# Ledger of designs, part 153: miniprotein binders against q9bqp7

Target 1, 240 residues: q9bqp7
Amino acid sequence: VPQNWFPIFNPERSDKPNASDPSVPLKIPLQRNVIPSVTRVLQQTMTKQQVFLLERWKQRMILELGEDGFKEYTSNVFLQGKRFHEALESILSPQETLKERDENLLKSGYIESVQHILKDVSGVRALESAVQHETLNYIGLLDCVAEYQGKLCVIDWKTSEKPKPFIQSTFDNPLQVVAYMGAMNHDTNYSFQVQCGLIVVAYKDGSPAHPHFMDAELCSQYWTKWLLRLEEYTEKKKNQ
Short names: E, the ipSAE of ESMFold2; O, the ipSAE of OpenDDE; V2, 0.75 times the mean of E and O plus 0.25 times the DockQ between their complexes.

## First folded at step 15 (miniprotein)

Design Q1a (at its last look DockQ between E and O 0.65; V2 from the best seeds 0.00; counts 0 for: pae O 6.9 > 1.5)
Fold by ESMFold2, look of step 15:
Structure Q1a (fold): chain B 240 residues (1-240), chain A 97 residues (1-97)
Amino acid sequence: as target 1 above (240 residues)
Amino acid sequence: SPDELVESIEWLAKEVEELLKMGDLWYAAWMARMAVDFAEDLGDPELIAKVELLLAEAYIAAGDPRAREIIEKAKKIAEELGSPELIEEVEKVRKKK
């Protein structure tokens, strides 16, 4: 249990339909601060077992692909993820903010994979937008805030190849989502709050993406785990 | 070392149990599949069967028909080992199906 519990939801905010909706999604710029990012907190608080398993997986991949093959593999995965996020931001932006589409950016197995999910996404409120929790002192950059099947969610887009390798970001992704949620709900740049999360796992071959929905109860349980990681990080830095 | 790998697989198993309690069945199954993969890499039959049963529990909770195949894999290992304790564990999971 965290020593200094803080709620994920802000009781002074409403998620009711009466809130006005902006016509253009928010894109709050990330500002350089002395406060840590969500991803830095998670990276610096990995358990000894997480680190061991990640290293074991890395060594097995190197044994199979060679060191140069592994470097190429990881570079390609990173590039495909970057292109996927760029394409989604372009697709989800309203027509009046569309500059010029890159047809090659829109043609990928990952984009085909998420088409059925995108049909259920509406009311896009934020894209590639910074969040800050001023009380708990952490920042992040969330992918998307939109309604999914009528529920307002923080949405995170992930690429996956089958079989799915063990990677740290997949392991902690629900903590990342709820950390962004908590920050957004207590960030003065936002006038609304979000109670649900969605992790969308897209596949390179175009197979239907997996929508991993996290309701408010599940988000609250992951929030407790996030608070523990943040406390651990804070104590570590205090002793340096 | 092999002992560190065993400890890490057991840590994964505890994480799977927590995810099942939380009701996060997709992540529970994903993590259990990883535990099975590492247990097979280690080559410890008892550990393989134990984490396969955790995967089966995640599949059962999700209504995933793959539970049947993984239960049979664990059952085969338990019979080859001749472990009455493990055979009982397999039967307990099978009855949940």
Scores: ipSAE 0.756, ipTM 0.895, lowest interface PAE 0.8, mean pLDDT 86
Fold by OpenDDE base, look of step 15:
Structure Q1a (fold): chain B 240 residues (1-240), chain A 97 residues (1-97)
Amino acid sequence: as target 1 above (240 residues)
Amino acid sequence: SPDELVESIEWLAKEVEELLKMGDLWYAAWMARMAVDFAEDLGDPELIAKVELLLAEAYIAAGDPRAREIIEKAKKIAEELGSPELIEEVEKVRKKK
């Protein structure tokens, strides 16, 4: 049980969209602060097994591609991911804010992959927006807050070259999502709360993306795990 | 080391079972796929078959049609090994479909 228990959901916030839902998705800039990011917390609190698995994967990839090849691969994966997120932001943004859609950004297998998911996405409330949990002292940048099949979700978009998502991106994805949910639900910059999460894994070959829906119960379970990781991080930092 | 791989696979298998119980089917399948990769790296056919069956369970739970192919792969390995135990396990998983 976490020593510093804090609820994922804010009882003071309505689950119902307030009539004042901004017509434009929120995009709060990430402030560079001494406050750790969700990703930093997760990275520094990986288990020995997770570290081992990642290292094993890395060594295998280096053996297959060489060191330079692996660097190139890693850079390419990062670039593809970035472009995919930029394309999604463009797609999900209101038409009035649509900068000239770089048609080239939209012509990707990843975008093709998520088309069936995008059909079920509506009511976009935030895109690439910073969240801060003031009490628990962590920050994050969430990809999207929108309705998926009529349920308001924090949506996290992931890319995979193979039907096997990268170990680096997926181990703690549920924790990342609930961390963003908990932060948003208690961030004063947001007037609404989310009760669900959605992880979408897009595939390079354009095969249908895999949606992983997280209901309120599952989110609550992962929230407890997140709190434990955050406590571990805090303890490690006190001892440094 | 081979021992570290075995330990990792065992850990992953446990996580998959827990994730299946929690209804986190996507993450269960992902962990199971990773277990398969490690078992393949180890080169132990018996372990490969076992983790393939675990992946099949995750796919069955998700209604993923790929479960059939995975079960058949595990079956083939079990038959090649001549392991009655593995064959029985394959049939148990098949019945869950």
Scores: ipSAE 0.015, ipTM 0.301, lowest interface PAE 6.9, mean pLDDT 84
ESMFold2 (binder alone), look of step 15: mean pLDDT 84; pTM 0.808

Design Q1b (at its last look DockQ between E and O 0.24; V2 from the best seeds 0.00; counts 0 for: pae O 3.5 > 1.5, SAP 87.075 > 70)
Fold by ESMFold2, look of step 15:
Structure Q1b (fold): chain B 240 residues (1-240), chain A 105 residues (1-105)
Amino acid sequence: as target 1 above (240 residues)
Amino acid sequence: SPKEELKKLIEELVESIEWLAKEVEELLKMGDPWYAIWMALMAVDFAEDLGDPELIAKVELLLAEAYIAAGDPRAREIIEKAKKIAEELGSPELIEEVEKVRKKK
């Protein structure tokens, strides 16, 4: 167990949004500070085995594509991910007409892939919004907070060109989600909390996206793993 | 020597795949069969890339267990793949492991 366990949920908060919630989703700006981001904590605490497996995958891609081909592939995947998130924010925001729309973004396979998921998403409370854990001192930028099939979730969107996990996987995606959840639940910019998580993997070819739902019990178990990573990060920074 | 360096790299890859397999087992204990399938598919892909039949069969059985826990019918196909490898290797321990997984479904 972590040396300094802290609960993921805030007992002083309701998991039910108020009926008088604003009509626009929250978008809290990320402020510059000295505390680490979720992404940095996870990147700095990868195990040697995680690093080795990612490097093995990279070497296979370079063998197939060449070094220049791999750089182009990586850049294109990153751009597709950015366009996908931009399109989703536009689709889920009441301010869609205020944003300059790229019709190519809305006609992508990724957007087709998530259509059946979006039908089950409602009550959007936050989009591309900063979170800060005031006690544990870490920050993040979450993709979405909305109801999925009637349950309020932190939702993380992922893209994949191929259905194989070694290209699209992050060993730590559930930890990222619960870290955002814990931060939001202890962030004074938010008056509500969430108990569930959802990871959605969208496919370039338009194949149906896979929704991975994490209930409160599962989120609490991943939270313990996140606390260990945060503790490891803190110890590594003391040694640097 | 270059041969000693290659041997060390292969050993490290095997250890890393076995580490990933232990992560799959933990995910099943946590009750997250979907993420266990996700991780097991990666373990199978790396094991197949390495070409180690015993390791492939072991991680295929873990994938089968994850499919069973998720109620996914693809478990049957993967069990058959692992069974074929176990029989070709003539490993009584691995054959027994295949039968244990078959009994769970």
Scores: ipSAE 0.735, ipTM 0.887, lowest interface PAE 0.9, mean pLDDT 85
Fold by OpenDDE base, look of step 15:
Structure Q1b (fold): chain B 240 residues (1-240), chain A 105 residues (1-105)
Amino acid sequence: as target 1 above (240 residues)
Amino acid sequence: SPKEELKKLIEELVESIEWLAKEVEELLKMGDPWYAIWMALMAVDFAEDLGDPELIAKVELLLAEAYIAAGDPRAREIIEKAKKIAEELGSPELIEEVEKVRKKK
């Protein structure tokens, strides 16, 4: 049980969408502060087993591709992911704010992959927006807050070259999502609350993306795990 | 030698898959099917990287069990994939395991 329990949901925020649907998705800039990011907390609190598995995977990839090949591969994966997120931001943004749709960004297997998910996405509230949990002292940059099948979700978009989750993201993705949810629900920059999460794994070959829906109950379970990771991080930092 | 390193790496991957498989089973027993799904997905990833059809089928079945436990309909497709592999391998044991998982759904 976390020593410093904090709720994922804010009881002061009504689940009712305030009728002022901001016509424009929120995009709060990430401030570079001494405050740890969700990603940093998760990376620094990986289990020995997770670290071991990732290191083995890395060693394998280096053995197969060489060191330079692995660097290139990693760079390409990162670039593809970035382009995919940029394309999604463009798609999900209101048309009036879309100055230059780079049509080339839209021509990807990943975009094709998520088309069936995008059909169920509406009511975009935030895109590439920073969240801060003031009490728990962490920050993050969430990909999207929107309604998925009529449920308001924090949506996290992932890319995979294979029709499977990327190993590096597989373990902690649910934790990342709930960390963003908890932060957003208590961030004063946001007037609404989210109760659901959605992880979407998009595939390079255009195969249908896999949606991983997280209901409020599942989010609460992962929130407990997140709090434990955050405590571990805090303890590690005190001992440094 | 690069071959020896590869052999060692393969052995390590197999060990990792076996560990993940145990973790999936434990997570399922604990009633955490969603985390079990994530662990099973990783096991599938490693098994595919090894290119061992039998191991792929086994971990796919574990993934299927996790999806079944989660009430996720994707279990059906996964079971069919595992079945196809089992049939292609001609493994009566694996076919029996597939049918056992199917009966859980």
Scores: ipSAE 0.100, ipTM 0.523, lowest interface PAE 3.5, mean pLDDT 85
ESMFold2 (binder alone), look of step 15: mean pLDDT 85; pTM 0.822

Design Q8b (at its last look DockQ between E and O 0.88; V2 from the best seeds 0.00; counts 0 for: SAP 81.415 > 70)
Fold by OpenDDE base, look of step 15:
Structure Q8b (fold): chain B 240 residues (1-240), chain A 109 residues (1-109)
Amino acid sequence: as target 1 above (240 residues)
Amino acid sequence: SPEKLKKLIEELLESVEWLLKEAEELYKMGDLWYAAWMARMALDFAEDLGNPELLAEALKLLVKVFIKMGRYEEAAEVARELVEVAKKLGDKELEELARKLLEEIEKER
């Protein structure tokens, strides 16, 4: 049990989606400060097993691709992910705010992959927006807040080149999602609350993306795990 | 070095056991997608180890997860693989279990 318990949900905020679809999604800029990001907390609190698995995977990839090939692969994965997020932001943004859609960004297997998910996405409230948990003292940049199948979710988009999820992208993803949820639910920049999470794994070949829906109960369970990771991070920082 | 190899094997074994434990917990929690992912990772490492016992455990769990997900085609594929692993092990009980799982999958199709 976490020593510093804090609720994921804010009782002062209405669970009812405010009927007013914001005309424009929120985009709060990330402020670079001394506050740790969700990603930093997760990376610094990986278990020995997680580190080992990741290192083993890296070694295997280097054996297969060579060192230069692995660097190129990593760079390409990063670039593809970035382009995918940019394309999604463009798609999910209101048409009036659409900068000149680079049509080339929209012609990707990843975009094809998520088409069936996008059909169920509506009521976009935030895109690439910073969240801050003032009490627990962490920040993050969330991909999307929208309704999925009528449920308001924090949506996290992931890319996979293979139908098999990459070790790097999925291990702590549920923790990342709930960390964003908990921060958003207590961030004064947001007037609404989220109770669900959604991880979407898009595939490069255009195969149907896999949605991983997280209900309020599952989110609460992962929230406890997140709090433990945050405490571990805080303890490690005190000992440095 | 033989010592380094031994250590690596031990670390891999611990990792597989951890993954299986986490996958089972996730399965019990109803997080079937993540359970399947963890079980598949355990499977891959069990294959790397050449450990048929761990392979069988990973396959068993993965079948259960896929059944619960309604992914019966994949469940059947994994169950067939489990039958073959059981045959290689000479484990008649495991083979019988795998056949029963296949029968259950066929009933749900």
Scores: ipSAE 0.433, ipTM 0.730, lowest interface PAE 1.5, mean pLDDT 87
Fold by ESMFold2, look of step 15:
Structure Q8b (fold): chain B 240 residues (1-240), chain A 109 residues (1-109)
Amino acid sequence: as target 1 above (240 residues)
Amino acid sequence: SPEKLKKLIEELLESVEWLLKEAEELYKMGDLWYAAWMARMALDFAEDLGNPELLAEALKLLVKVFIKMGRYEEAAEVARELVEVAKKLGDKELEELARKLLEEIEKER
C-alpha cells in the first residue's frame, strides 16, 4: 500500500460537464519543468521483470531484423504513432478544415481502425493538453478528454501491429491514464473532472480498434498502483 | 557460459511467474483485456522455457479469462492445448478439469 495515499477524484469538482462548457477544446501548453513527467516516472520505476522482458523482446527483434533493421522498425513505429496522434487532434478539433489537413494524414489504417470509436466520441474538452498534479508534483500531456458513450473520459490513443504490440508502451498504459486523470482532477487549469478512462488500441491493417474502458472503480485500483510507482520514483531521487 | 545460462533461465522463470501473478490480479480487478495480454505473454515465455507446469498455469488462466470475456472460440483453442499439456504432465485431475471446461465452452459456442 502507498505510505502517502491521495485520492484520484476531487470531491470539490463536478463529474458532470456544464452546459456552458467551452466549445473549443482546452490545449494547455506543456512547459519545461523540473518536476517529473508521468512517462519519466514509469520509465524509471520499471520492475526488474519488465526490464528483462523488454530486453528479451528486443533481442528477438534484433535477431529477426538485424540491429539496423530494428532501429528502422522502431523509428517507423514512432513516426506512425506521431502521425496518428496528429490526425486525431486534427479530426477532433472543431476549427479544422479539410484544406488545413494533410490528406495523407487521414489515409492510415490506424485512422480507419478507429472510425467506429469516433462515432461514439463527443463533447471534446481537451486535446494534447498538459496536466499537473500540484500536490503530488508530476506533469503529463494527455491525448484527449471527451465523452465516450456518454461517459467523460481521459482517452489515450495507441497503435498496435497485431499480434505483437510494442511491449514498452503497453505494460503501464493504464497507470499512465490514471496518472493523467489524477493530475487533471487536481489542476487549477481545469474546472471539471473525469472519473473514467479509455484506451483505444488501433490496428495498422484497419481492423476495428479495441476500446478499453476503465470505470471509476478500475481507475481507483490502478491509481493505487500509480501512487506506488510515484513513491518509488521519489525515493530513488532522494538517493541520487 | 553454463552459469550465465542458468541465471538467464532463473530470470525468465521469475518473469513468467511475475506475469502470471499480475494477470491473476488483473483478472480479479476485472481488467480482462490486460489479464489476457499478460497471460498470453506468460504463455509465450513459458514455451521458451519448455516448462510444462508454467505452460499449464498460463493456459488455465487464459481459458478462465477468455470464458469471462465471452471469447469462446479462443477459450476452446486454449482449453484443447491445456488438455494436451495435462496429458504430458500425467496430471489426470487437470486433464479432467480441462476436458470439462472444453465441454462447457463448446455448449456456449
Scores: ipSAE 0.691, ipTM 0.854, lowest interface PAE 1.0, mean pLDDT 85
ESMFold2 (binder alone), look of step 15: mean pLDDT 86; pTM 0.831

## First folded at step 17 (miniprotein)

Design A1x
Amino acid sequence: SPKEELLKLIEELLQSVEWLLKEAEELYRMGDLWYALWMARMALDFAEDAARLAEKGVEVEIEVRDGKVRIRVRVTDGKEIEIEIEVRDGKVKVTVRVE
ESMFold2 (binder alone), alone request of step 17: mean pLDDT 62; pTM 0.467

Design A2x
Amino acid sequence: SPKEELLKLIEELLQSVLWLLKEAIELYRMGDLWYALWMARMALDFAIDAARLAEKGVEVEIEVRDGKVRIRVRVTDGKEIEIEIEVRDGKVKVTVRVE
ESMFold2 (binder alone), alone request of step 17: mean pLDDT 63; pTM 0.474

Design A3x
Amino acid sequence: SPELIEELLQSVEWLLKEAEELYRMGDLWYALWMARMALDFAEDAARLGVPVEVEIRVEGNTVTIRVRVPDGTEIEIRIEVRDGKVTVEVRVK
ESMFold2 (binder alone), alone request of step 17: mean pLDDT 68; pTM 0.529

Design A5x
Amino acid sequence: SPELIEELLQSVEWLLKEAEELYRMGDLWYALWMARMALDFAEDAARLAPGTKVTITIEVETPDGRKITITVTVEVRDGKVTITVEVEVS
ESMFold2 (binder alone), alone request of step 17: mean pLDDT 65; pTM 0.471

Design B1x
Amino acid sequence: DVEVEVEIRVEGDDPELIEELLQSVEWLLKEAEELYRMGDLWYALWMARMALDFAEDAARLGVKVTIEIEVRVDGKTIRIRIEVEVK
ESMFold2 (binder alone), alone request of step 17: mean pLDDT 58; pTM 0.421

Design B3x
Amino acid sequence: DVEVEVEIRVRPDDPELIEELLQSVEWLLKEAEELYRMGDLWYALWMARMALDFAEDAARLGDPVVTIEIEVRVEDGKIRIRIEVEVK
ESMFold2 (binder alone), alone request of step 17: mean pLDDT 57; pTM 0.408

Design B4x
Amino acid sequence: MRVRVEITVEIDDPELIEELLQSVEWILKEAEELIRMGDLWYAAWMLRMALDFIEDAARLFPGVEVRIEIEIEVRDGRVRVRIRVEIRE
ESMFold2 (binder alone), alone request of step 17: mean pLDDT 65; pTM 0.484

Design B5x
Amino acid sequence: SEVTVTVEVTTEDPELIEELLQSVEWLLKEAEELYRMGDLWYALWMARMALDFAEDAARLGLEVEVEITVENGKIRIRVTVRGDPEKVKEFLERVLEEAKK
ESMFold2 (binder alone), alone request of step 17: mean pLDDT 53; pTM 0.381

Design B6x
Amino acid sequence: SKVEVEIEVTDPELIEELLQSVEWLLKEAEELYRMGDLWYALWMARMALDFAEDAARLGGKIEIEVEIDENGKVRVRVRIEGVDEETAKRLAEELLKEAEE
ESMFold2 (binder alone), alone request of step 17: mean pLDDT 52; pTM 0.341

Design Bh1 (at its last look DockQ between E and O 0.22; V2 from the best seeds 0.00; counts 0 for: pae E 5.7 > 1.5, placed apart)
Fold by ESMFold2, look of step 17:
Structure Bh1 (fold): chain B 240 residues (1-240), chain A 86 residues (1-86)
Amino acid sequence: as target 1 above (240 residues)
Amino acid sequence: SPKEELLKLIEELLQSVEWLLKMAEELYRMGDLWYAAWMARMALDFAEDAARLAEETGNPELIRRAKELIERAKELIEEIERALKK
């Protein structure tokens, strides 16, 4: 159990946005500061088993591709993920002319892969938006806040080549989602909060994406694990 | 020799699969379904690689071990995915 437990939800906030004029989704810019990002906390607190599995996977990939081939492979995966997120922001934005101008961005197996998920997504409230947890002192950049099958979610979009899994994109995703959720729920830039999460894994070949829905109870369970990681990170910084 | 290096690689892959499945089964029992699924899927990936390499050697024991581990990984993945849907 964390020594300094903190709730994921904010009782002063509605779990649904109030009715208002139709508006463009929020996009809070990420500000540079000295507080750690979610990604940094997770990277610096990887478990011994996670490190062991990553190392075995790397050894296999380097054996197959060579060191230069592995470096190129990982760079291409990063680029494809970036393009995928850009395409999804364009598709989910109310700006139709941007979607028409970026036709090559919209043509990919990953976009084909998520089409059936996008049919269930509505009410987009935030896209590529910064979050800060002012009490726990961490930041992040969430992909999307929208309704999925009628439930308001923090949604995280991931790419994967077949066969899945691909270690760089998936192992700590649930902790990442709940960390963003907790930060958003306590960030003064937001007037509402979110109780659910969704991780969507899209495939390069266009195969149907796998959604992983996280209801409020499951989010609370992962939140506890996130708090332990954050405490571990803080303790490591204290000893440096 | 190249043949000895191939046999060592296959054995290392099989040992990795056995370890990943043990970890996935423990995580599944503890209710940590996301990480259990992740480890079971990685086990399947390594087991399929081991099977392809074992067939090149013609060694029937290595082929049998790899195929058995493939089936164990597939069964565990299905069970974990059913539990994720609840």
Scores: ipSAE 0.069, ipTM 0.472, lowest interface PAE 5.7, mean pLDDT 81
Fold by OpenDDE base, look of step 17:
Structure Bh1 (fold): chain B 240 residues (1-240), chain A 86 residues (1-86)
Amino acid sequence: as target 1 above (240 residues)
Amino acid sequence: SPKEELLKLIEELLQSVEWLLKMAEELYRMGDLWYAAWMARMALDFAEDAARLAEETGNPELIRRAKELIERAKELIEEIERALKK
């Protein structure tokens, strides 16, 4: 049990969209503060087993691709991911802001992959928006807050070149999502609450993306795990 | 020695497989079937690697342990996949 327990959900916020729901998705800039990001917390609190698995994976990839090949691969994966997120932001943004749809960004296998998911996405409230948990002292940049099949979710978009998801992206993805949820639910910049999470894994070949829906119960379970990681991070930093 | 390093690597792999299987089982119990399946498949992949490396060492105990973990991983995958089809 976490020593510093804090609820993921804010009882003071209604799940009902206030009539003042901005017609435009929120995009709060990330402030560079001494406050750790969700990603940093997760990276610094990986288990020895997780680190070993990642290193082993890296070594395997280097053996298969060579050192230069692996660097190129990593760079390409990063670039593809970035372009995918940019394309999604463009798609999910209101049409009035869509002036410069780079048509080339939209012609990706990843975009094709998520088309069936996008059909179920509506009511976009935030895109590439910063969240801060003031009490627990962490920050994050969430990809999307929208309704998926009528349920308001924090949506995290992931790219996969292979049917086997990237180890780095999958182990702590649920924790990342709930961390964003908890922060958003208690960030004064947001007037609404989210109770669900959605991880979408898009595939380069255009095969149908896999949606991983997290209901409120599952989110609560991962929230406890997140709190433990946050405590571990805090303790580790005190000892440095 | 290179042999000692290999033995150490195999042991570390086996431990990682056990951890992955435990995590997969936990995820399965939590109802996160997709992540459970993913973890179990990863466990299988690493267990098979461990088995191959163990065979190179000729250590019967390591071979045995790796093979046992392979079977456990396969069983768990099958169970999770059955649950996903429901």
Scores: ipSAE 0.269, ipTM 0.646, lowest interface PAE 2.4, mean pLDDT 87
ESMFold2 (binder alone), look of step 17: mean pLDDT 89; pTM 0.887

